# VHH binders against F-box protein SKIP19 (SKIP19): the designs that were tried, part 6

Target 1, 302 residues: F-box protein SKIP19 (SKIP19), of Arabidopsis thaliana (Mouse-ear cress) (q9m0u9)
Amino acid sequence: MASSSSPPAAMEVGESTNWTELPPELTSAILHRLGAIEILENAQKVCRSWRRVCKDPSMWRKIDMHNLGDLDDMDYNLEIMCRHAVDRSQGGLVDIGIWYFGTVDLLNYIAHRSSNLRSLRLIRCSQITDDGFVEAVVKLPLEELELSYCSFSVESLRVVGQCCLNMKTLKLNKHPQKENDDDALAIAETMPKLRHLQLCGNGLSDTGLNAILDNCSNLEHLDLRRCFNVNLVGDLQKRCFESVKVVRHPNDSIHDIDIGSSEDEDPYDFSDIDLMSGDDDFEGYYDFSGASDFSDYDQFDF
Key: E = the ipSAE of ESMFold2; O = the ipSAE of OpenDDE; V2 = 0.75 times the mean of E and O plus 0.25 times the DockQ between their complexes.

## First folded at step 1 (VHH)

Design m1 (framework vhh_7b2m_4; at its last look DockQ between E and O 0.45; V2 from the best seeds 0.00; counts 0 for: pae E 8.8 > 2, unsure alone 64.9 < 65)
Fold by ESMFold2-Fast, scan of step 1:
Structure m1 (fold): chain B 302 residues (1-302), chain A 121 residues (1-121)
Amino acid sequence: as target 1 above (302 residues)
Amino acid sequence: EVQLVESGGGLVQAGGSLRLSCAASGSIFSSYAVGWYRQAPGKQRVVVASITSGGSTKYSNSVKGRFTISRDNAKNTVYLQMNSLKPEDTAVYYCAAEDWGLYSDFEYDYWGQGTQVTVSS
């Protein structure tokens, strides 16, 4: 029976505004700008009409699970919340971003329920194994992939490129690495349809960059911030600016990069460097960052 | 998204105990807030006890200290342990669920069919 006539048990959030009287279409337009945590913990609790909008599958075609990595301080489980958001999409999920809490089981849950997934973003998801990642991703028609501050292998990247033939956007962001062209060569070999490539902190040299430019002829945006092994001067600089519409230089500001819980890079707290088993990774990182002045970047982009 | 089935109701003497079970099928139950409600003849349906997805519990003043709500997410089941039953506890008991919600009557989306509890004096 109808319990809608019952008085609210507690103060109703948003009751001091007339926003609760908006048509569902306008409410939907506003709520599409919010992340999943904001929708599930705040927006859907405002009133019954907002809650009804928040349950509509069309609201869940894009899921943003941005969070600060403070998982132990939350009174709810983000993996359970993410699975619930995926259920609400009813197979219509196109875009999903997960910060910190991603697991192989969660990725399989998403893959099995989201056959039309076009964009996957994994930031600081250290629990996902190479094998688990590959098994889930080869099932998906991905056009956009972000792997930021994760520990996936070059072999995994190569397989993904071979299987996801329509890859148009790749974001592979790392803490500054010592010289290594493996990622750049794998990208050049397997992802010729790329239009947007972000490689912040990558160890590629001029050789790797030339391979990308040779093979990714449709490239429109190239982001090389913190790629300190690229000597982007003279002929190579000219080549980049003549062939690519937008190029971001190794020393450009990183203010617009979402690295999770901190925009200020702390190599100790937010590194993929294993100090116990990989001293050379630590040395390589600081060799690239030894320029000492991250504040030399222009903060006005964007 | 979820179907709820109650069990465990029946006839009991004053001072006795009953355990009600609410079994869920469908979507991931661990994300749901679940409440037990009751409705006596000629009266409005009122909340008895609720448990959130995070495990926080709330009880009506009339049952606090006598009733205990608990959940077993592995079994997709919520329980209501009713001790020291009184004749005034006689009612049809309903299980209600709210996906990723709070324990407000206004917010519960899914309801079971109810189970009769009768307490004789």
Scores: ipSAE 0.073, ipTM 0.506, lowest interface PAE 4.8, mean pLDDT 79
Fold by ESMFold2, look of step 2:
Structure m1 (fold): chain B 302 residues (1-302), chain A 121 residues (1-121)
Amino acid sequence: as target 1 above (302 residues)
Amino acid sequence: EVQLVESGGGLVQAGGSLRLSCAASGSIFSSYAVGWYRQAPGKQRVVVASITSGGSTKYSNSVKGRFTISRDNAKNTVYLQMNSLKPEDTAVYYCAAEDWGLYSDFEYDYWGQGTQVTVSS
């Protein structure tokens, strides 16, 4: 019955386990820890029992397309694989994460087939235009949004807040920016129900932070790592600690942040931990699903 | 869902050639493994050739060296080039597909309606 991020634990010490004879509930629990790529390329090919579980729409309520960004070595197209996973959800998709390969066409495909999508995560998806993003968002009842290392305008962010009235989680991560409060002011203006906000590398100042604190009174987690235009001291520091349960400071460690494999990637100590987790058991990239709070290791998992 | 339509069958003299086509409808045919099967009158349906989504091929011993399976993912089509045809090749030929590769121990999920090939002596 053990929770597993690798091959499941033996049921009894010293006995081999016949994977084809596992109860469906245990098989499902094991497979829920895998990403979509691992399921489609490997797990569904193990036996008829596993293939039957992998085709069950309940397995596809959450789709994790995390990858290393090495598209030239693929024997298959990740966009096509993603569309197949969406099809398997049969309209039940509630959470999807896409790294690198996202396009306007793919986002429209998802939006047309996933009317109950609550969580959308886009990481380093540079091919999605502001207009394409806005068009898709108006169709989706989002409560969680991640836009990490993407180039969306403040106006697009404002439309998100105006259309997604129950936004509770926003991750808007960037490489460190020059002072600019536009994002912070748009968030304060349009997203009063936020409980979790991550602004790694944002250009906001103390003025923008105060606006967020003024208008986002339900905020429980605030991540300001690499927000080098915020001076979190004195009255502002006191205000944050009194209003917000968990605050990550501008100079706190970023070892748990995935910055991808683009040419913009600088050598940081946190990239070594990704490599270590993949040495003998590569499931580390795909194991963290369903987490509901900020955590140094799990903050992209929620 | 995926729909498969075979074409290219007909009557041919022994020693001749035919090229069968399997055209697919559906959004992700390129991710499917595809096989050709045949059924002679009064016989069971048997595998002839298969091709994975990655392009790897397998052939039955009875057609090895004479038949070639290939795919054109841009056209959602798989071909079976049949050379040096023999009267024993007379059968209805079926195209079949399975999502995400080829499962050696599993039957294909999608089948076409078949195309008749008749080889006269």
Scores: ipSAE 0.012, ipTM 0.366, lowest interface PAE 8.8, mean pLDDT 77
Fold by OpenDDE, look of step 2:
Structure m1 (fold): chain B 302 residues (1-302), chain A 121 residues (1-121)
Amino acid sequence: as target 1 above (302 residues)
Amino acid sequence: EVQLVESGGGLVQAGGSLRLSCAASGSIFSSYAVGWYRQAPGKQRVVVASITSGGSTKYSNSVKGRFTISRDNAKNTVYLQMNSLKPEDTAVYYCAAEDWGLYSDFEYDYWGQGTQVTVSS
């Protein structure tokens, strides 16, 4: 009795979901995963239904202007685009991220039109002056601030802390610094409600860390990656881990930090190539024997 | 809401030039893409030229090399410089603006009333 093994059921080619006919709520949920640039330059051009969703003010409560910094190669002005995105929010903007192209004029525009902004992220924005930054930010009810690879003074940070009394999240990422506790002391002095603190590459010492731990009693997450002037050992280590739920160590990997440019990828950090020495002896002798004799192509004299 | 007003149309001889203007109301004109359309008698409306908020321009093949679209954001105005005009260019010219629009098959958000351009042989 030969058991006729029935051929595997042909996977029914699932009905190609017509993405253009999705309910607006689902379309919105999908498009929220895109940055503002992708929405404006691509998604809103797909079809009329997507365009309608992209014009809804609710889509612009959060704006992420993530880009690769190739500003000169773009066929559009990012500042103009960002202003447009802010306008689409109709004053409903609560979260904005700006990469590379930030200006004082843009910040003032945002601050003027988005009085309920709670989260501001500036990444590699070198064109913003200290005075311009402070003038714009002190008008905002910020609870979250990221200043990554920017050149703001510690005084600017202090003033922002004094004005933004409900700061809960601070990301202050820098290239590795020499020993300097100025940032840490400013944070300790002005931001007692912090729950999340990221100080990647900061120059703070044990003194600075202790000051933060003394004054930021609500701290739940502390990221000290690349803080090479902190000696997180003994009593300080114990204190840190007892007080803070999640601590990232100075020597922990930074691969999960979006720093915008790969320029800091030390091409030589070959460290995590786990050479899985898998021994698999695939001896497959590809006998390249067939050197066929291309002899005969005759010299036609024409 | 943006209001568009076209001007600069008129009668011109073949080989002549005209400059159309599209003036926009509102404070956010700099973020709009703008297109010029034309409609000849008994024909469909067709795109002539477009300019993005970033200044990128596109032209129909029929006007390429003869027409130039430009914008002055300080004046909230887009221009269409038309050179070497032909009788075939006779049409009502319309200005259209789109909220961060591109030269697309989508309908523009705002339209002007149009301005008549007549090119005599």
Scores: ipSAE 0.160, ipTM 0.624, lowest interface PAE 2.7, mean pLDDT 84
ESMFold2 (binder alone), look of step 2: mean pLDDT 80; pTM 0.805

Design m10 (framework vhh_7b2m_4)
Fold by ESMFold2-Fast, scan of step 1:
Structure m10 (fold): chain B 302 residues (1-302), chain A 121 residues (1-121)
Amino acid sequence: as target 1 above (302 residues)
Amino acid sequence: EVQLVESGGGLVQAGGSLRLSCAASGFTFSSYAVGWYRQAPGKQRVVVASITSGGSTKYSNSVKGRFTISRDNAKNTVYLQMNSLKPEDTAVYYCATDYTWEVYSGDYDYWGQGTQVTVSS
């Protein structure tokens, strides 16, 4: 048994579901849970049916390029992979998240090819300049923007707010800052339609918070975790509770915030090392033998 | 918008050599796997050689040791160096690329117009 080319009976009994025989709509539902790296590196190699689903532009309406920042240890170039995923979307891209490897050239590539982009998430993208970011973003009909652990200026944020008039969700997360109301005042001035605001680590004071509450009257979710310059007590606390449906306080747990690589410097103790709240039910690399319309590689000897 | 243009075909004597070129445009060439295929009269199109975005190569048994596939990403071009040509190598040679990260199934989405190779005995 152990020396046979066939898998042992115990292994085949453990997999009663034949993934290669699933209807395309169920395969799509499973694959929508995977990030772009998992789809391009693993899922499309499972069988012909999965490869066909993985090529469908409808699978690339949302691109998730989550990674741990170990770029030098990867056998593949994430920028090239991301450009490939954008090409597969064929202009249908509505949501994209990029961790670590984002560049001005990549943002321009995305903006030029994705005129209907509604959500942009940039996490730990230190290579993107303020000018390059603004140039790319002002072309996009954004309703959701995440800038986490990036070094963009308050002037860039102000211009984005002035140009993206339908902004409903802003996530502007940083390591805890010294007292500074610049971001809060820019948000209050330029983003009155906000419904969801996450400002973890922001240096805003009670003044900045009051400005946001005065101007963002539709605010439903306010996340102030690690905003240690806010005294969320008394009248201000009461105002938040009466005006906003969900408020997260400065000292609340941060375990659901993805701060990227655990090796990055953070002066705060966090008790949970898993900062990403995502489940991946499909794992592994599979190479199921399936007939292609071209039968191209059945005749190769390696 | 995506375009592949093959060139370099011709008439050659058995034992001779030819170098085929495929010039790509309209897509990010360096991100895509590329392959060479051939179709002889009255036969199905078959794979000859492929190269992944990372540079890994695969060859059919009939050409292994005689043909070499390579790519120049700066020129958006893939090459097929054909040595020790045989009359059995006579075919129209096609360049193809796909939407796939790597060429494992050979299900290419884009085909070129082809270039004729004729090997006389």
Scores: ipSAE 0.006, ipTM 0.241, lowest interface PAE 10.1, mean pLDDT 76

Design m11 (framework vhh_7b2m_4)
Fold by ESMFold2-Fast, scan of step 1:
Structure m11 (fold): chain B 302 residues (1-302), chain A 122 residues (1-122)
Amino acid sequence: as target 1 above (302 residues)
Amino acid sequence: EVQLVESGGGLVQAGGSLRLSCAASGSIFSSYAVGWYRQAPGKQRVVVASISSGGSTKYSNSVKGRFTISRDNAKNTVYLQMNSLKPEDTAVYYCAAESYIEYTFGDSYDYWGQGTQVTVSS
């Protein structure tokens, strides 16, 4: 005779607390908070159940290839790893961020396999040419574009704006520039649906800013930190206050782009990109525990 | 997508040497980690040596100091040099390759060869 009237499921719930016994839906919810390198180096190695979840295309709709640029000392090739992550998305890729290692070949690989890509972030990708960037990007239905410390021309930005008609977020960050309104005018002319604009370090003047405000009537967030050629006082300041919900001024603190360093040595450390991306659960840092491909065989009990 | 073919197995006397070769055909072999596994009669398949895409090597305790794994990416080949062979080394030896996306702690590789028999007598 049975000593309990509880359903079998109730017995299973009371047996143990073990991460390897989690339902796939809960494992997926946990893993969605991690970046691509963390998933590929650490999470998929936990057990076969986690590895199966890590292969599910739904896990790869957003790919975050954040890294510190220490490419020469890595045992793995980030470009190959990125291609594999894109393949796992099976055409479902919506959002991808690439730090340092981006190439024209990789960008074309992504573009040809990701027809639904809505968000592209390229940070410190000096290897990508203007022509290669334009060719890959103009066919994508982008609503969000980030180009930070990439040496792209104003003409390539203009062409992208002309082809990506639904652009709602643009982040175009640079070291502080001499006065030049070219970027601001290209944005004003080609991106009228823009709602979020970050131009840290841009050389725009009051003329360029007025053009943006004239043409980007839906603008809700404007980040002008380190745009030292803007004199944001008087009528222009009033205009910004009345037209835009959130404005960050040229001399405002950059503390929200500080990743916890005790020294503000690199004010363009892009920690605010991680914060603005909406992935605050990622902890904002790279886990170096995955630097070695395999543990020594001595760790296996043979 | 990689095809693996093992060769170099055979019969050898205790104390002898053999060199196994794992020839790969297909896509980006140089980006794969490759391991050698063996399965003795009536026993489970176990890992004996592995080499990363960057050339880092690892060995099981039972073969450490006797076996050497190496790779030649220009020839799409991984080698296992087996020295001071013992009767206990008698097994079918398998080559396995894993991409960066699916590498494991040595218990499951993406692509496997058919195996090559090594028999160590007396």
Scores: ipSAE 0.000, ipTM 0.179, lowest interface PAE 14.7, mean pLDDT 73

Design m12 (framework vhh_7b2m_4)
Fold by ESMFold2-Fast, scan of step 1:
Structure m12 (fold): chain B 302 residues (1-302), chain A 122 residues (1-122)
Amino acid sequence: as target 1 above (302 residues)
Amino acid sequence: EVQLVESGGGLVQAGGSLRLSCAASGFTFSDYYVGWYRQAPGKQRVVVASISSGGSTKYSNSVKGRFTISRDNAKNTVYLQMNSLKPEDTAVYYCAAEYRDSYWDTGEYDYWGQGTQVTVSS
């Protein structure tokens, strides 16, 4: 019997599995696919075994605070939630993504408690000042940085590159910009160890692109989608093909880019939540759907 | 040993009021977070209101402004004052208690009552 010996085989078509009876290791593997909001508001409320997994610091080595920017309509304060998730990591945090609600105070909270932070992602965080951003991140051992649809200056980017000497991945995404090589030149000057560079919507010209290719000799992935000031033809196109393993061209599809706005239709698929709701009945399981029905929560309520 | 006993349910006309009580025994009630849940026939049990050990309250959007949760630690009792009742409030109401260090420390209640029926006519 091919499927009789393991939980994955038991979950094949034609067999039912009680998700609340899964081993902690398998539960952990499933839950690692969820964002922090889903874990704290939904997953930990499914049953006792899931709650224990959700409180384990190993679950909080990566924190994904993905949301759709509906902050004014939320029942809870995402900054307080994020601080709680950081506390659960017990200093083990290595990767954090913050969508819309990021503040200087939050960045300082994270930086002071996460000395081994290697990846920071800030998407649509308009409240963070250049000075506050720089001050918080210059002492962190960052290898991966995402600044998408934020308004950080080229000076801030330059200082971060000068201080974070092991930067290997940079994602600096914008709505399509007029021609401007400032970001490209700062990257070329300060981030020679880059292996992955995503510059969607950047205003760089052929001059800026050549500077990046000249200085980032280890570059393996280059994403130039919506960089309409690059004329990727002839010699420059050949150079990219020879130097970089994967190149995304200016006119390639942006369907896979999570921008967190109405411009991007359904950036996330939450179908995995159905696996958790299936055991949400009164015969021995708790209904976590009620948590999403709350509109007036005091987040200091412990 | 540990028990939560609901009372105060009944039949009321739309626009009326009911006061539910939940009497706790067998644990240090004052240290526990307490919630009111309801379940209508054929539907999932959903949260209505909750109150922390410190007295902070939360309400579902459907009952906010109409329901008030309160607690009396000296009597080991939590109350749900239900005003301006609507037919859609018809359900079995349950009280539940748990120990929490923070709002997100748990999503599972340690103790549940047997429930009390609330029926709103019209």
Scores: ipSAE 0.013, ipTM 0.218, lowest interface PAE 8.9, mean pLDDT 78

Design m13 (framework vhh_7b2m_4)
Fold by ESMFold2-Fast, scan of step 1:
Structure m13 (fold): chain B 302 residues (1-302), chain A 121 residues (1-121)
Amino acid sequence: as target 1 above (302 residues)
Amino acid sequence: EVQLVESGGGLVQAGGSLRLSCAASGSIFSNYAVGWYRQAPGKQRVVVASITSGGSTKYSNSVKGRFTISRDNAKNTVYLQMNSLKPEDTAVYYCAADLPYEWSDLEYDYWGQGTQVTVSS
């Protein structure tokens, strides 16, 4: 599925000792494959030619702020870096992805400076409020939206769908949820132009899936991995495979989904009792101590 | 370029308090995020607290509730107020300025020289 950028990839391996002699066009082609952190921290420091390329607004039409979120002080560094990358785009930004550090202030900063933004990806951005998200996003001509491992409400999703009439790609990935059709029904109601839909971990039932298939008639890709409340058999299975070019089943491997460094809960915990019991003490559950277990045993050893 | 100078370290007894200062010179300081780090002998340098250009703060679990980071942009200074100090807080404390909003430098390495904090048992 890689587009076969063979010459830049081959040159990267074979020409590592003479990078400063590369033409600007070739340097630009290589650098377009790097994330914003790599460009700002490393690539622009190589030489003056690379620095000039790294300042060209055409390099910043797509900003990828991928990070692992597991290093102390990373969050604030990345916000300042992201603001700088947005400024370098000079209003030309069309695609931005933010992992972990997204804030309402940052999202407003992006929205006010990026009137042509068509793709927004927010992964594990727990600091962004529903109201702040909606306020920033409703003014943008979005065609692609990813909200992975974020806690946005059904109401905010519905408003976004009502305002972003050209939505073609939605990725709404969650840890596996108990049965709930709210997201699926909001999508069916407000996003009829969808071509690509990824709902990994969603609690939708057969009812919600049928609503999506009824209303999103142009759907080409449907990803239902970890949607354990869908009974994809019989007529529904036949409908999916006749209507959609690519369908990923609830039990298919999730190794291609970027969940970051965080494995903060059991990904297969989809039962009512398991989902209800974990949420309140999630941040306290790290109190696993082997020494405590041995101490308890020592008290009753005789 | 940004230059950072730490001050305020010293010797204090357990349960005592110290206030560290990180004074910056150079580019627009208000645009910088600043972190406090510490390094004990024979151990890795670890982050203690950070503050963004907007004033948002983050703390390591070991100091949460005891340490407070703050900034005074008019004085180009970031502070670390350390309360209820413990012997395990003994380390050299460093401040570091992160990428500024208007970063334009070819080389980024904005660390101070460090200030020693010793907490006696």
Scores: ipSAE 0.000, ipTM 0.108, lowest interface PAE 16.3, mean pLDDT 73

Design m14 (framework vhh_7b2m_4)
Fold by ESMFold2-Fast, scan of step 1:
Structure m14 (fold): chain B 302 residues (1-302), chain A 121 residues (1-121)
Amino acid sequence: as target 1 above (302 residues)
Amino acid sequence: EVQLVESGGGLVQAGGSLRLSCAASGFTFSSYAVGWYRQAPGKQRVVVASIYSGGDTKYSNSVKGRFTISRDNAKNTVYLQMNSLKPEDTAVYYCATWDELGYFESDYDYWGQGTQVTVSS
């Protein structure tokens, strides 16, 4: 049953209770904010018009495969899901992020089908070998690369820098390391076009930092949080202040959920998607009789 | 580039046989379901046969017992063997694939360009 009490804003917008009636342009704008898992698992199942929007290749120019790493507890295969998302992009993929489940085979699948890929993000992908990583990415026109909490060698980083000549953003994040300038020196040598550099937890010293500042003259953003072997004092502090627009210092706070509140709303709450669909009328439920739509054919008489 | 290319259509006499092929490229074909659809002039496009990634098949009542759908994942190809053809089978035949994540038949991920089948009486 529809209609009785509505807030003043909802009264002026009388259709706020039925998101399935939104024009495709508005649905597309909303859905562009969701990750790939949310689109494939939840949003496309809301109604036929939302599913049609979710299949448009323009929705898949950027693929975000964020997950919590609980791979054995998932009801679905993230690698298969990622391959489906890549296929939906129809060669238009420009940005992809993969958490935990990345493999050499998946990376090759992406590289073969995404010749215009500009941004690759690999977070906690322990299965990808140095050789497999290098072979897949050296053919890609990458401008942005994130390797966070991965175990890639400095040799791999050097080769990538030598082959991806237009690299503008690098995020190389680690748990805090002992002093070691190898990564900083490889970056300084091979990535002179960098504008954004995030090295959280890196073991670089003042020597490595000076090499980066010497060679990456266009650097606009430098994030050194948890780089405890760098002392941003005196001459080096002055250099950073004068040459880089935004600097995050080793002891600056990282963006965390409030330490004292496990009851804070999580950023990716499925209830937000359910609220956008309004009340599912009993008749509307038959349009979404669960996940097995592939067996529902009007033309098949059983 | 993702492509589906149908072939094998043509003109055949009533009672004859024809084998259609749908060659897929640019994606992991073995994990997708595939269906054959047909559209006659002035009529809506209807499904005639489907085969799922696990090998299960479904047929419309109009073709059951006469048509057989099969797939060769090593060749990224699906086939439709059409036997005992009737003039009513005259249509453009389309191959379509979907990712088995609960889509309706009209919401296929990829469609081919179609191949004409004409059955004379």
Scores: ipSAE 0.000, ipTM 0.279, lowest interface PAE 13.5, mean pLDDT 75

Design m15 (framework vhh_7b2m_4)
Fold by ESMFold2-Fast, scan of step 1:
Structure m15 (fold): chain B 302 residues (1-302), chain A 119 residues (1-119)
Amino acid sequence: as target 1 above (302 residues)
Amino acid sequence: EVQLVESGGGLVQAGGSLRLSCAASGSIFSDYWVGWYRQAPGKQRVVVASITSGGSTKYSNSVKGRFTISRDNAKNTVYLQMNSLKPEDTAVYYCAAGFEDYLSEYDYWGQGTQVTVSS
């Protein structure tokens, strides 16, 4: 048994917040900070005015399906929830992020209902095939694409670059790779409008990096963390740091721990590329569940 | 940087047990997450088990219930206790380590230790 407890409140609270009396614009501002799971399972159940806001299509222009990959422990179906969120957007969807549970069927569902989709994020989606990915994505007006810890081919990346002519942000994050310039050369060749490039773990050499710098003249942010085949010294280092506003070098760390200080205004933006608890490419061979952020994952059971 | 050295491999009969050790030198090892991989002749290298700096564990389906991964941070060592060994467990076993705060994959690897299980 407990031998001590927190002291009770010393005085009566003179004021209390009545959430049902909040203006719709303030309620909307609060709810925009929540992920789709939190809105569909929790926020919409607070009261009738919050439920009304949660059904407004303007709330679903951006869908964030962040999760820890503990899919077999979930008490709800993430694909069904995602489809409901897409339906609520009523064609207004511009940004969607999917962690772990993405499938070709889900991607097609999104693509057919979201003709104005400008940002797509796929993190640890091992079930999506190269062919299914390309067929869905090439018709979308994408300006931002994230493929983190997914096994898409260089040819898929090349086709996406050839079809999505306004690509401004690419995040192509992998486990640290052996030397290979294929991705870097495809990017240099097909994505000249690029402003933000994150290539964590990429196998590019100095040759590939020079090609990117030659062809992506508007590049403002370059993230090379864990790109161990790049020797950022001498003339190449000088070129990068003088030409690009923000450069992350191969040995830079990501601080995604919630200790009251953040490198990003959203410290969880990098959580999905920091930590891997298993091999996501071996789903059919060895079944390891993935967890990408140990600061948010308070228990590991297998 | 960190150097990893595996030990404890050898020849054992089916149904037997072996305990592999992964000893680290260099940086502070307690901050690392560690995994065991294996590679059989003519096969690709595959994950066996992993342990985080906090002690949370994961196992492949082929070894779950038979193998146990553990760590002793005071000795900078991670162990793989292998029970009920089968001929198909025959492989070179590799230790791999990485930082939890910025690495999503192992960045240090040992040289490997041979495990042979006879029928």
Scores: ipSAE 0.000, ipTM 0.120, lowest interface PAE 19.7, mean pLDDT 74

